# VH-VL binders against SAC3 family protein C (SAC3C): the designs that were tried, part 11

Target 1, 177 residues: SAC3 family protein C (SAC3C), of Arabidopsis thaliana (Mouse-ear cress) (q67xv2r213to389)
Amino acid sequence: NMEQLAKTLTSLYNIYDANRKPDYIYENEAEFRSLYVLLHLNPSSGVMGEPLSLWFRKLTFALVKSKEICFVRNLLRLYRMGNYKNFLSRTASEATYLQYCISEHHIREMRLVAVQYINNVCYKLQPYPLLRLSQNLKMKELDVESLCHECGLETCTDPDGFTVLPVKQSTFRSPED
Below, E stands for the ipSAE of ESMFold2; O stands for the ipSAE of OpenDDE; V2 stands for 0.75 times the mean of E and O plus 0.25 times the DockQ between their complexes.

## First folded at step 10 (VH-VL; framework fv_felzartamab)

Design d3 (from c2 with heavy chain S57K, light chain T94D; at its last look DockQ between E and O 0.05; V2 from the best seeds 0.00; counts 0 for: pae E 13.2 > 2, placed apart)
Fold by OpenDDE, look of step 10:
Structure d3 (fold): chain C 177 residues (1-177), chain A 119 residues (1-119), chain B 107 residues (1-107)
Amino acid sequence: as target 1 above (177 residues)
Amino acid sequence: QVQLVESGGGLVQPGGSLRLSCAASGFTFSDYAMNWVRQAPGKGLEWVSGISWSGSKTYYADSVKGRFTISRDNSKNTLYLQMNSLRAEDTAVYYCAREYFDSWGFDYWGQGTLVTVSS
Amino acid sequence: DIELTQPPSVSVAPGQTARISCSGDNIGSYYVYWYQQKPGQAPVLVIYDDSNRPSGIPERFSGSNSGNTATLTISGTQAEDEADYYCQSWDSSDSVVFGGGTKLTVL
């Protein structure tokens, strides 16, 4: 589970720190350290560890400015800002396999935020194409349709044969993760 | 919209001191690392100093270490650069720049303030 | 300290592709940023994280970074692209590093 992963990573980080060399970053160290941030994107996740603010303060300059750490710091901000579009775009295009796996829960959360936002805000006057939502959520259209249904939203087919979300639906509910 | 406005530049004699300010608006100032970058007349860009979002970490170019101090007041959305023991080679336009999500990329720049060190 | 080396100048005809190199030891392991600066103006970020364009930057601007060289590419170069271009990264000595800048002239 995530708690055990956090403990394992902490042990790994301690090994890195115990063997620290000046101006040296071990191979894959930045990537593994980036996982700590991803585990703690949600302050209420319950994952053991120190607050990210303290965690970041302890990193060396080289680590803080590494591609991996910069990447997850950006994700952290996007996540907490509720910027689902950029969060989903960046995770899909730039995350390593392991980063993506660790982020799957957060990706789902952001997709739900997106669906809610679309239903409530984005299409007051006309139906919203699922294809467009698919592009934003970085999901297959059929999977998007399923997600919408899980959220209590109905879909329909427009005159051109495309699947769309009708205007704002009051039946929206956020499924439990 | 994001706005950075530098002030405090001027003419100063060698050995003198000057304090620059950068007023930030249009974004949550406390979420971003900030930097000073300078450009001597007709020359290229030179990084001067950086400060983390909380101010807990500061960084300096070798050319200004021990002489310059970067600081910030997040309650006032203001970045500072205290410059002591100024030299002729410190003459430059000084820009404040916001880091792009703390990645050392600078996505927003002020228009700069000119510092001239001359006898 | 790492040093980033740019050619002092690059010339290109309108509509042609301009390429500006930024060389540094193992620069491919770090993010590179590119800035455009026109006379009397502040620098403008045109590429971040090696190959990404900020909002408002034309698609003709692209970036790559591998090995010891980062490259800014401007396809279909226009007269308005004439400017100084700087690459930027960082080193393990707690410093941000800029290249020396490249003057791009559109003939």
Scores: ipSAE 0.019, ipTM 0.620, lowest interface PAE 5.0, mean pLDDT 89
Fold by ESMFold2, look of step 10:
Parts: C-alpha cells; sequence; structure tokens
Structure d3 (fold): chain C 177 residues (1-177), chain A 119 residues (1-119), chain B 107 residues (1-107)
C-alpha cells in the first residue's frame, strides 16, 4: 500500500527532524528521504502528501546535496521529459534495492513510453531490432517481445534471424486500459 | 546558455603534474555525468575519463589509468582532472564535455585547454 | 571490443550529397553520435541517437545506423560544412570509442 508507506515515511522524517543535529545526516536518512520523491514522481498517482516543491524546501542543505537526493531529482527530471533510455539505465545501475522496489511501476511506465515512442515517432526507417530494445529497456529479449504484443504490436524475424519491431503500426494501444 | 570553460593547461616536463578545471554554467551541473576528451595536435579525438553525476563512479581510458584522477565539486559546478606522471604522449588539447543523459554521448563541449609535455 | 573505422577523407562539390561512413562490428546495436569540428574549434554535436538533430543543426544533416555501418549524410553540401567529422559510440567495458575522423572537403 503506497499510501501507508508514504505516511510511515512522513512519520520517520518527523522523528529525524525532531532529533536534528546541525549539518548531520543519520545513517540511511538520505536514502529514506529519497523514497518520498520516487513515490511522488507521477503527480496524478493519488498518493497523499506534500507537493514535491514544498517538500524539497524543507530539506537541509546537506540532504539536498546528498547523492541519494541528487539521484532522485535527476530521475524526476528524466521521468517528466519521457527520457526512458536514461531513466531505465540510471535506475538499473544506481538505485538501491528499496529505490528499485518503489520504482517498479514507473519502470513499467517508461518501458511503455519507449514502445509507443519507437512505434509512433519513426526513430529509424528500418524495423527496430529487439536486441536494441532489450539493452535500452533492461529486459530480456523475450520479455520485450511480450511487451510489444501486450501493446497490440506484432514482431517479425529479419533475414538474419533477429527479431525486429516494424514501426508505424496502427494497432498500438496502451495495455493500461 | 550552457557553458563549459576549461583552465589549468600549460607547459610541463615529463614526469610532472598538472590539474585541469572546468567551470560549468547555464545548467544543473549535478544532474549530468561529465567527461574529458583530448586531441593531440593534428590527430583525432580520444576519450580520457568520465565521472557519474554524483561523483560515485569514475571511468578511465587504459592509457591514463593510475596516472589521472577525475573528480567533481557539485557545490562549485566544477569538474577536475588531476594529471600525474605526465608523458610526451599526453600532449593535447583537453576538452570538458557534458554527457547526454548518461548515454556516453556529448552534447556540449568547452573550448579546450592545451597541455604540452616536453623536456 | 568495437573499433570504429571512417574513411580519412571525402570530397564533394557544392550542392552534392556527402556520405561519411562509420564501420564497426554490430554498430547497429549501439547509439551513434556524430560531431563536426572546424579548425581551431571544439567539436559540435550534429547527430545524436543515430538519426536525431540537435536544435540549430540544419535539416540537410541526417544519420542512419544499421548492421555494421552508421552513415552521416549531408544533402546539398555547402562550403561551411567543410570540417572534420567523427563518429562515436561506446563498448561493453564502459569506454567511449571515437572513429578516426573524416575530413570533408567542399570544392
Amino acid sequence: as target 1 above (177 residues)
Amino acid sequence: QVQLVESGGGLVQPGGSLRLSCAASGFTFSDYAMNWVRQAPGKGLEWVSGISWSGSKTYYADSVKGRFTISRDNSKNTLYLQMNSLRAEDTAVYYCAREYFDSWGFDYWGQGTLVTVSS
Amino acid sequence: DIELTQPPSVSVAPGQTARISCSGDNIGSYYVYWYQQKPGQAPVLVIYDDSNRPSGIPERFSGSNSGNTATLTISGTQAEDEADYYCQSWDSSDSVVFGGGTKLTVL
């Protein structure tokens, strides 16, 4: 339950703030505070809490400059831009276990953004190789093929035996309906 | 407007040391991985080193490992390259480059600073 | 792992189409970036992610990447396009790889 997690995190933050030592970050504090940002990446998600603009203002300078907070600020920017390639790459390489677990819904969103973008925007004139999608989406090739089919798209095999996604298919639909 | 300004180049003898700086402005420096790329006179581009947005991970070309150290100060919007045990082969213009979305591609470059290693 | 090979020079007449190749084993599985460098200047990104133009790059610049070859194409080449052009990608050892560069001469 993401609402209960957000309330629990807010209670934890109040405990940190009540015991604030100047220019001090408690063990794992930056990581736990970063989770709030990840819960609120999508403003329409309905998760209760302060807007991120107010929330960031309440952080100490030391926390604002921490690697954990800087990381999720960059993820927030990448998410808002729809930059699926860098969002997925940075999450896979830099997220802690907890950060990754909370991000799973957004990871799926970025993978869907990628499939839609590639099909609709005509990134290449050639059919798009599933090997490239597999690398960019951080998914096994079979799972990428399944995701394309879930989106109403078909895949095919090129003359060299590689699976490819023909772009500009009119059958695209969001699986979230 | 994105700007990258290198400084600290100069003439140094083999075995010497030099520290390069790159001052960044016009963007949120702490959101970007940064890189150093060099170009020997009359030659092509050669990647030297890269650093993640937080500074937690660093990367080096084989030719400079153990001699060069990349670092950053996100509070000062500055990238650094400490170059030790310099060789004649290190003579080049050194460019500071901003990485496009952690992609290993470079969308903005500084003007470069010349490092000359000669006896 | 991947090595990028470019022709050392390409010559075209003004108004003609220039094609600069960048060859590497399975380069189509990686994104390719193209840089223009004029004498005494820093490189400028002209193509990113194989085929996209940054803001301010003329529409006559285009790119493709498939199989073992990426290609920078300049249609209607102008005198101001005379420069060195570098392709760039990366390899699996987390290292950046540049091609050797191509001198484009516009007669």
Scores: ipSAE 0.000, ipTM 0.478, lowest interface PAE 13.2, mean pLDDT 85
ESMFold2 (binder alone), look of step 10: mean pLDDT 93; pTM 0.946

Design d4 (from c2 with heavy chain D31E S52T; at its last look DockQ between E and O 0.07; V2 from the best seeds 0.00; counts 0 for: pae E 12.4 > 2, placed apart)
Fold by OpenDDE, look of step 10:
Structure d4 (fold): chain C 177 residues (1-177), chain A 119 residues (1-119), chain B 107 residues (1-107)
Amino acid sequence: as target 1 above (177 residues)
Amino acid sequence: QVQLVESGGGLVQPGGSLRLSCAASGFTFSEYAMNWVRQAPGKGLEWVSGITWSGSSTYYADSVKGRFTISRDNSKNTLYLQMNSLRAEDTAVYYCAREYFDSWGFDYWGQGTLVTVSS
Amino acid sequence: DIELTQPPSVSVAPGQTARISCSGDNIGSYYVYWYQQKPGQAPVLVIYDDSNRPSGIPERFSGSNSGNTATLTISGTQAEDEADYYCQSWDSSTSVVFGGGTKLTVL
């Protein structure tokens, strides 16, 4: 589970620190360290570890400036801002396989935020195409439809044969609630 | 409020030495990486050196490696730059700069101290 | 190692959009930071991580970075925006690097 992973990573980080060399970053170290941030994106996750604010302060200059750490710093900010579009876009395009796997729960959270936002804000006068939502959520259209249904939203087919979300629906509910 | 105050600048001959200080206040100094950035008169910015929050790691620009030493005393909220074997091209305003909390950007700068290396 | 190139000067009329470029090989693969410096003052961070504004920076400041060029954009440029602007970047193998700076003149 995620708690065991966090403990394992912490042990690994301690090994890196115990064997630290000046101006040296071990191969894959930055990537492995980036996983800590992803595990702790949600402060209520219950994952073992120290707050990210303290964690970041302990990193070496070289590690902080690494692409991997910069990447997850950006994801953290996007996550906290509720910027689902950029969070999902960057995660889909730039995350490593392992980073993506660890981020799956957060990706789902952002997708739910997106669906809620679309339902409440984005289309007041006309239906919203699921294809467009699929592009934003970085998932297949059929999966988007399923997600919408899980959220208590109905879909329909427009005159052109495309699946759309009707205008704002009052039946929205977050599956995470 | 965050405040960084540099001191120790002055006129020195080539080959001489100088020690700069940066007094920090208004934040928990021991939790932030600190850097020195310099600017020659009428020229652009040049990164000089950086040090982690604990002082366990230091980094230098190639132009100053072997000559400059960055250090810090967290108990005194002070950053230092020991400059040896000074050259004319080291003439610049030296800024103390704090790293943005989780970024490599520098969010707070001192007003700088002028170092002039001239015969 | 990356090297950053800026135009030495850019001029705009008040209310117009100013764009300052920062060019470097594959700079889009790195995060870029921007600083504003007025005469006799220390630099001020205006953009971090390509497109983010620190607290207190006006919304008219924005940044982008892709390919070989990062861009600082100032929409609705005001007289007080006249200053020198520096881009900065770094990677895992390179120390902090600054561009040469751009003098923005508001006509």
Scores: ipSAE 0.029, ipTM 0.642, lowest interface PAE 4.7, mean pLDDT 89
Fold by ESMFold2, look of step 10:
Parts: sequence; structure tokens; C-alpha cells
Structure d4 (fold): chain C 177 residues (1-177), chain A 119 residues (1-119), chain B 107 residues (1-107)
Amino acid sequence: as target 1 above (177 residues)
Amino acid sequence: QVQLVESGGGLVQPGGSLRLSCAASGFTFSEYAMNWVRQAPGKGLEWVSGITWSGSSTYYADSVKGRFTISRDNSKNTLYLQMNSLRAEDTAVYYCAREYFDSWGFDYWGQGTLVTVSS
Amino acid sequence: DIELTQPPSVSVAPGQTARISCSGDNIGSYYVYWYQQKPGQAPVLVIYDDSNRPSGIPERFSGSNSGNTATLTISGTQAEDEADYYCQSWDSSTSVVFGGGTKLTVL
């Protein structure tokens, strides 16, 4: 329950703020504060709490400059741009375990954006190799094939035994619509 | 192609009112905080007001607090500034600016609209 | 509640390094943003979060922020860099603060 998680994090932040030591970051504080940003990447997601612009202004300056907060501000930009490739790459290489777990819904959203783009808009690598998708989406090839099928797309095998996605299939649908 | 287009500037008497608009396109407007920044002729930049992505919180420079009201309509991709009790010192080009990822920095600016307050 | 102080002008020969300072109490504890403005044009963000360049800003632009001074540095300055430059941050009164601006002249 993302609403309860957001409330729990807010309670933790209140404890940090009530015990504020000047120019000090408590153990794991920057990571836990970064989770709030990740919960609110999509303002339409229904997770409630104060808006990010107000929330950021309440952080100490040490926290705003922390590695963890800088990382999630960059992810916020990539998410809002729809830049699935860099979002998935940066998350896979730089996210902590907790940051990754909180982001799982958004990771799936970005993977769906990628499949839609490859099928509907991309014109190179036709038919599109699932191995390339696997690398770009940070998924095992079997899971990529399953995702394509969930989106109403078929895959096939080329003469050399590689799985490929024939692009421009009109059957694309979001599995969450 | 991010675009911000201001309108509603003009000549007004001291004590008068104006309403500025900023039409946004080329990005998902409802996901960004927005701001107004002004520049008096021959002078530097002065921040005027800011508003969160949903409109739930608003911020004002001391020089305009109580006289200006920032608002937004996310269904029309439009930012507004209602300016009341105008003074000669409010004469400036008014820019709308997009906030950099809900920070106090501004990555895209409109071309501005001139407000002149004089008798 | 704080004032950001910039020199009114800086002059540099083409190809030399220009440094534009922005002074404020404990400014190193805040993020600083830099804007370039040419006559009759809107400002353009050239540095965000002290030292980062937006896409499309030449690598000769760099920034630093420590102690009471933030600095915009333009290495290998070119004629097209001639403009007004503003630093920007915020203060504890929940307001955005701009420096007074620096006119960079490339001789």
C-alpha cells in the first residue's frame, strides 16, 4: 500500500526533523528521503502527500546535495521525459535495493513505453531482436517475450534461431488499460 | 519543443489591475512547477511568484505579497498572474519560467510581456 | 533575506578564461543556477545545481560553489559569449534571489 508507505516515510522524516543536528545527515537518511521522490515520480499515481516542490524546499541543504537526492532528481527528469533507455539503465546501475523496490511499478511503466515505441515508431532493426530489447529493458529474454505477448504482440524465430519482434503490429494494447 | 507564451501585458494606471497569462506547450504542463520572473527596463532579474505542479502551494516575493495572485489551469496548460494595486515599481517585462524538476531553478523561459504602470 | 553580489562587469580577451563571481553568506550550502541573457532575449540556463550543464550548453561553461562564493567559468571565451550573466539561488524566507548581473565583454 503506497499510501501507507508514504505516511510511514513522512513519520520518519518528522522524527529526523525533530532531532535535527546542524549540518548532519543521519545514517541512511538521504536514502530514505530519496524514496519519497520515487513514490511521487508520477503525480497522477494516487500516492498522496505534499507536492515535491514544497517537499524539496523543506530538505536541509546537505540533503539536497546528497548523492541519493541528486540521483532521484535525475530519475524524475528521465521519467517525465519518457526516456526509458536512460531511466532503466541508471536505475539498474545506481539504485539501492530499496530505491529499486520502490520503483518497480515505474520500471514496468517505462518498459511498456519502450515496447510501444519499438513497435509503433522505431524503424530500424526490423524485425527487432529480442536480445536487443533484453539489453535495453534490463530483462531476461524470456521475460521480454512474455511482456510483448502481454501487450498483444507476437514474436517469431528467425532462421538462425533468434527470437525477434516484427514491428508495426496493429494489435498493441497496454495490459493495464 | 517547449514553448511558453506570455500575454496580457499593457499600460495601466497606478492602483489598477492586470491579469497575465502564459500558454504552455511541448511538455506535460501538469507535472511542472511554474514561476513568474520580472525585469524592469535596464535592470536585473527579480523573482515574483511560484506555484507547485498541482497549484496546491503558492509563493510570493515580499514586494508583491498581498497584491499578486499566481494560479494555473492544468486542463488548459495555462499559468496566470493576477496583479492588483499596481505601482510604478511593478513596471517590467514579465517572464513565465518552468521550474527545473521541482527545484528553484528555471530551465525554460517565455519571451516575456511588458507591463507599464504610469499616469 | 540575503543579497547575491556580482561584479557589474568583466572583460576578457577572446580565448582567455572569464570568471564571474557570485557572493553570498554560506552560498556554498545552496544550489546555484546561472543564466545567460543577450539584449532583447529571454534568459537561458547555462549551469544548474552549481556545476551541471543543460543539454546544448558548450563544455567551456563550468561552475563551482563553495563557502561564500559561487563562480561561473568560461574557458576559451568566444565573441558569442558576450552577454549579461545572472546567478540565482534562494534564501531561508522561501524566496528566489538573483544576483545583480554581470556584463561580460569579449574584447
Scores: ipSAE 0.000, ipTM 0.557, lowest interface PAE 12.4, mean pLDDT 85
ESMFold2 (binder alone), look of step 10: mean pLDDT 92; pTM 0.943

Design d5 (from c2 with heavy chain D31W; at its last look DockQ between E and O 0.17; V2 from the best seeds 0.00; counts 0 for: pae E 10.2 > 2, placed apart)
Fold by OpenDDE, look of step 10:
Structure d5 (fold): chain C 177 residues (1-177), chain A 119 residues (1-119), chain B 107 residues (1-107)
Amino acid sequence: as target 1 above (177 residues)
Amino acid sequence: QVQLVESGGGLVQPGGSLRLSCAASGFTFSWYAMNWVRQAPGKGLEWVSGISWSGSSTYYADSVKGRFTISRDNSKNTLYLQMNSLRAEDTAVYYCAREYFDSWGFDYWGQGTLVTVSS
Amino acid sequence: DIELTQPPSVSVAPGQTARISCSGDNIGSYYVYWYQQKPGQAPVLVIYDDSNRPSGIPERFSGSNSGNTATLTISGTQAEDEADYYCQSWDSSTSVVFGGGTKLTVL
């Protein structure tokens, strides 16, 4: 589970810290350290550890500015800002396998945020194509349709044969993860 | 939309002081590290100074270390650059630049303010 | 300290592909950013994190970074692409580093 992973990573980080050399980053260290950030994207996750604000302060300059740490730091901001479009885009295009696996829960959260936002804000007068939503959510169209249904939304087919969300629906509900 | 507006530039004698300001709007200022980058007339870009989102960390180019001080007031959405002991080689357009999520990349720039150091 | 080296100038005919190099020791280990600057204007970010385009930047702009060289590529170069281009990265010693800039001329 995530708690056990956090403990394991903490042990690994302690090994890195105990063997720290000036201006040296171990191979894969930045990647593994980036996992800590991902585990703590949601401050209410219950994962053991110190606040990210304190955690970042303890990193060396080289680590903080590494590609991996910069990447997850961007994700952190996007996540907490509710910027689902960029969060999902960057995660899909740039996350490593391990990063992606750890982020799956957060990805789902952001997809739900997206569906809610689309239903409530993005379209009022005309149907919304699921293909467009698929592109934003980085999901297959059929999976998007399923997700919409899980959220209590109905879909229909437009005159051109495309699946769409009709106008804003009041039946939206956020499913539990 | 994101907007950065520099001010405070002008003519100053060598050894003099000047304080630049950068007014930020259109985004959550306290979320972003900010930087100053300058460009001498007809020359390339040179990084001057950077400051973390909270102001707890500051960074300086060797060419200005000990003479320039970067600071910020998040309550006023304003970035500052206090320039002391100015030299002729400090003559440049000074740009305020926002970091792309603290990555040392700059996604938004102001139009700059000209600082001229001359006797 | 890392130093980024760019060619002073590059010329290309309209519709052809322009390539601007940015060389530095082990630059592939760092993120590289590219900026376009036209006369009398502030720099504009055209590539971030080696190969990503900000919104509003044409798809003809692309970037790569590997080994000791980052490259800005402009496919199907247009007249409006004539400008100065700067690469930028960082190191642990000097923090932010800019290349010397490249003047791109569209013939």
Scores: ipSAE 0.209, ipTM 0.745, lowest interface PAE 2.6, mean pLDDT 90
Fold by ESMFold2, look of step 10:
Structure d5 (fold): chain C 177 residues (1-177), chain A 119 residues (1-119), chain B 107 residues (1-107)
Amino acid sequence: as target 1 above (177 residues)
Amino acid sequence: QVQLVESGGGLVQPGGSLRLSCAASGFTFSWYAMNWVRQAPGKGLEWVSGISWSGSSTYYADSVKGRFTISRDNSKNTLYLQMNSLRAEDTAVYYCAREYFDSWGFDYWGQGTLVTVSS
Amino acid sequence: DIELTQPPSVSVAPGQTARISCSGDNIGSYYVYWYQQKPGQAPVLVIYDDSNRPSGIPERFSGSNSGNTATLTISGTQAEDEADYYCQSWDSSTSVVFGGGTKLTVL
């Protein structure tokens, strides 16, 4: 579970710190330390541990500037801004296998944010093409349609045979799961 | 649209107390560490205090340690600064500021509230 | 615990390039943030994480940070760029630090 993973990672970090050499990063260390950030993207998720601001201060200078830590700091910003497009794009192109696996639930959250934004707020592209959602959410079109239906939204087919989302449906609901 | 609105400033005598508030809106307040930064008239920016997203960790500049207390109420989306034993050198505009990515960069600032400590 | 030093003032002709330095011991190991402040206004973040611009900040603003010096560069400086500029960073554990500020004058 996420609590056990967080405790295991903290134990690993204590081992790294007990063997700390100045200006040195152990093999894979930056990646494993980046996973802590991904576990704590949503502070309301119930994952225990130090707050990220205190946690970041304990990293060595080399780790703070590493590509792995810079990447997850960018993801944290995108997540907290609700910038679903760039969050999904960066995760798909830059995440390591482990980083992606830990992020799966947040990827789903960002896809839900996108559906909500498009239905409730987007004015210019009406009805909204599922093909555009598929591209932006990094999902197959049929999976996007299923996600819309899970959110209580109907889809339809335009005269050219393309699946579209009629926006501003009052039936939107966020799946709690 | 992120907004931070400070209140509670005013004129106070040396040795007095004030409580500053910062009302936050347009973002999930409980996800961000928050800070107070002050600026004396005609002077530069001076960091005063910071608080972690949960409120479990607090930090203070040496010039205010023991006199000021930072706190937050995440259910009210409000940051506080309790200022005791005020001195003339505490006279400043006090800004609340949101930390960038739980780091020490400040991406949004309020408009500030003036505190004047004078007899 | 690092101390950030900025020149008190920099003057530039309109259309020319302004460079504002921020010196600190090994500042290149930290991220640096730059703020613009006009009279009577709150500071505005113009550069974050050494070199990135927030949305709405003109492309003429750029930043760099290496070794002991971070630099804010404004190319094609305009009259509205006249303001105070502050660099900011943190130490590893306890405090946020600001530079003393630089008044940019566009003559």
Scores: ipSAE 0.006, ipTM 0.625, lowest interface PAE 10.2, mean pLDDT 85
ESMFold2 (binder alone), look of step 10: mean pLDDT 92; pTM 0.938

Design d6 (from c2 with heavy chain N35H G50T, light chain S93D; at its last look DockQ between E and O 0.08; V2 from the best seeds 0.00; counts 0 for: pae E 12.5 > 2, placed apart)
Fold by ESMFold2, look of step 10:
Structure d6 (fold): chain C 177 residues (1-177), chain A 119 residues (1-119), chain B 107 residues (1-107)
Amino acid sequence: as target 1 above (177 residues)
Amino acid sequence: QVQLVESGGGLVQPGGSLRLSCAASGFTFSDYAMHWVRQAPGKGLEWVSTISWSGSSTYYADSVKGRFTISRDNSKNTLYLQMNSLRAEDTAVYYCAREYFDSWGFDYWGQGTLVTVSS
Amino acid sequence: DIELTQPPSVSVAPGQTARISCSGDNIGSYYVYWYQQKPGQAPVLVIYDDSNRPSGIPERFSGSNSGNTATLTISGTQAEDEADYYCQSWDSDTSVVFGGGTKLTVL
């Protein structure tokens, strides 16, 4: 579970800090420290620990410059602005196995944000092609259709035989509420 | 056939005002965010402003914030840029551009309208 | 906010490969768009979402984006490709940013 993982990681970080060698990164240290950021992407998640702004200030220079820390700092920015497209794209292409596993809830959250956005927002054709959602959400089309239905939205077939989402449906609901 | 046609450019004195229009045709205008991008003579492209498909959200470059107002009338398929307190550095060709569907790129541009600010 | 840096000019012989760079901090975290602008004309989108070509853009145009650099590549460059090229991205503050432009000369 995420709470147990967070406590285990905190203990590991304390061990790293107690044995700090100047400008040295222990094997896998940058990756394990990056997981802290991913666990705290949503400040209302209830995962215990110091705020990320303070947490980042405590990192050594070597850790701040590591690819793993740079990656999750960028993911944090994308998450905070709701940029689901870049969040999903970069996670799919660059996350390590552990980073991806910890991000699964946030990946689903971003996909739900996208469905809500597409249904409500300014940047789309009507009806919206599920093939486009499939590409942008990194999901197979059948899974995208299932997600739309889970959100209370109907899908249909356009005159050319493609599955589409009629937007502006008042029936949207978040399945996580 | 997507068409964007800017109008309303011209010569204006510093401190003056000008209103640009962009007439859209060949697509469902109300589905697209729209942008203004300018290019000073012999210079590069500079983003000016963005308006969401409904007109509910507007965004401005720092260089024009507080002086320019982007708006749209979806019933007339028209994008507007109200330019107030014009300065010499606002001299440019102004393009309207359509945001590519959920990709943040600009897939269609008008021919541009020249705004010259000089005394 | 991200700043996008392009070389002011690139020269290439006809038939050779032209590469135009667009550098920005973590630009690989964002989608990049490329525009071609011929003298006296409006810009034309040639690459979207890092690497995709709009309909009507020749196959010799390709793009990539990773790390701190996005690259527009024109293979088998032709005289008609002589133009100014701009990269563009969107940053976390809902601002649109263009690179300074690169003049491609085909000699």
Scores: ipSAE 0.000, ipTM 0.489, lowest interface PAE 12.5, mean pLDDT 84
Fold by OpenDDE, look of step 10:
Structure d6 (fold): chain C 177 residues (1-177), chain A 119 residues (1-119), chain B 107 residues (1-107)
Amino acid sequence: as target 1 above (177 residues)
Amino acid sequence: QVQLVESGGGLVQPGGSLRLSCAASGFTFSDYAMHWVRQAPGKGLEWVSTISWSGSSTYYADSVKGRFTISRDNSKNTLYLQMNSLRAEDTAVYYCAREYFDSWGFDYWGQGTLVTVSS
Amino acid sequence: DIELTQPPSVSVAPGQTARISCSGDNIGSYYVYWYQQKPGQAPVLVIYDDSNRPSGIPERFSGSNSGNTATLTISGTQAEDEADYYCQSWDSDTSVVFGGGTKLTVL
């Protein structure tokens, strides 16, 4: 279905290009073009289209410098660099509704990466409060707990009555998306 | 705005004791792990101690284990460092630092308080 | 325990690019933080999570971390950038570790 969306967007972009005016951006064009980038965040996604490097090269200067394209270019970097923290933060705070919807799969991927990283690297020495993890993942605490359980991690209650992840657990498994 | 203010530093003789405080404001103190980092005159930064957000877990550099105790009172937004059996090599500016959001980095530092251990 | 090694000093002419390295065994697997410290002042975080700038930090500051080396890069170095710079990370089995610091001199 993402392939169909890509084809539809391509058709839309052709319309924009056919009616191109110098240094002019149609209303919502930047946002719609940003969706193409989001569809191609994962180079192995199988979505039809040319490499993003070539795609960006064909954009007008006005589009490349638009806040929408700048935003998704940043997300692209964050995603491919595995910067889950900033990816989740920026997507949660700055993505439009449509951008967010298209990014939901990637958001889940980054959340799983985050949980794995936190379990394996970040808190080797002490329990990790789920409340803080929820802030990182941009999720409700209960949803974070569920996600942790899906990943084969156990949670417990600390002496202060807060839900925490015990120190590194060897039971982590990435659930199927 | 986030603010950390250290106090309690001063001159003390070897073998003596001193208690440092760090008053925190401008943020929810109880949400953050806190750290002490020290810097001897003309030297680099040295991690001293860490305390979890709830205070349930504490960690120390080998150089201060058994002598220093980190604690916190979340109701008072205050971090403490009890220093016993002080040595000349403990002479340093002591900084309290807030842990960067769920990481072992430090996003805010106090201005430090000087501890001088000398006979 | 992981050890972080920095060059004791780096010199750069104004407008040139300064690069400060922080070497450690498999440091690329950990987040690295960079601090700027000017004389008589507390350290200031300039890079977090390897390559991110806190608010208020000039864009000329950037960071990278891969393999065994993290690098703080200051493009178009200015006189006010003269300071001590410290890298910092942690070991999976130990606590916080700092590099020895690098004195950056702007000639």
Scores: ipSAE 0.006, ipTM 0.579, lowest interface PAE 9.5, mean pLDDT 88
ESMFold2 (binder alone), look of step 10: mean pLDDT 92; pTM 0.943

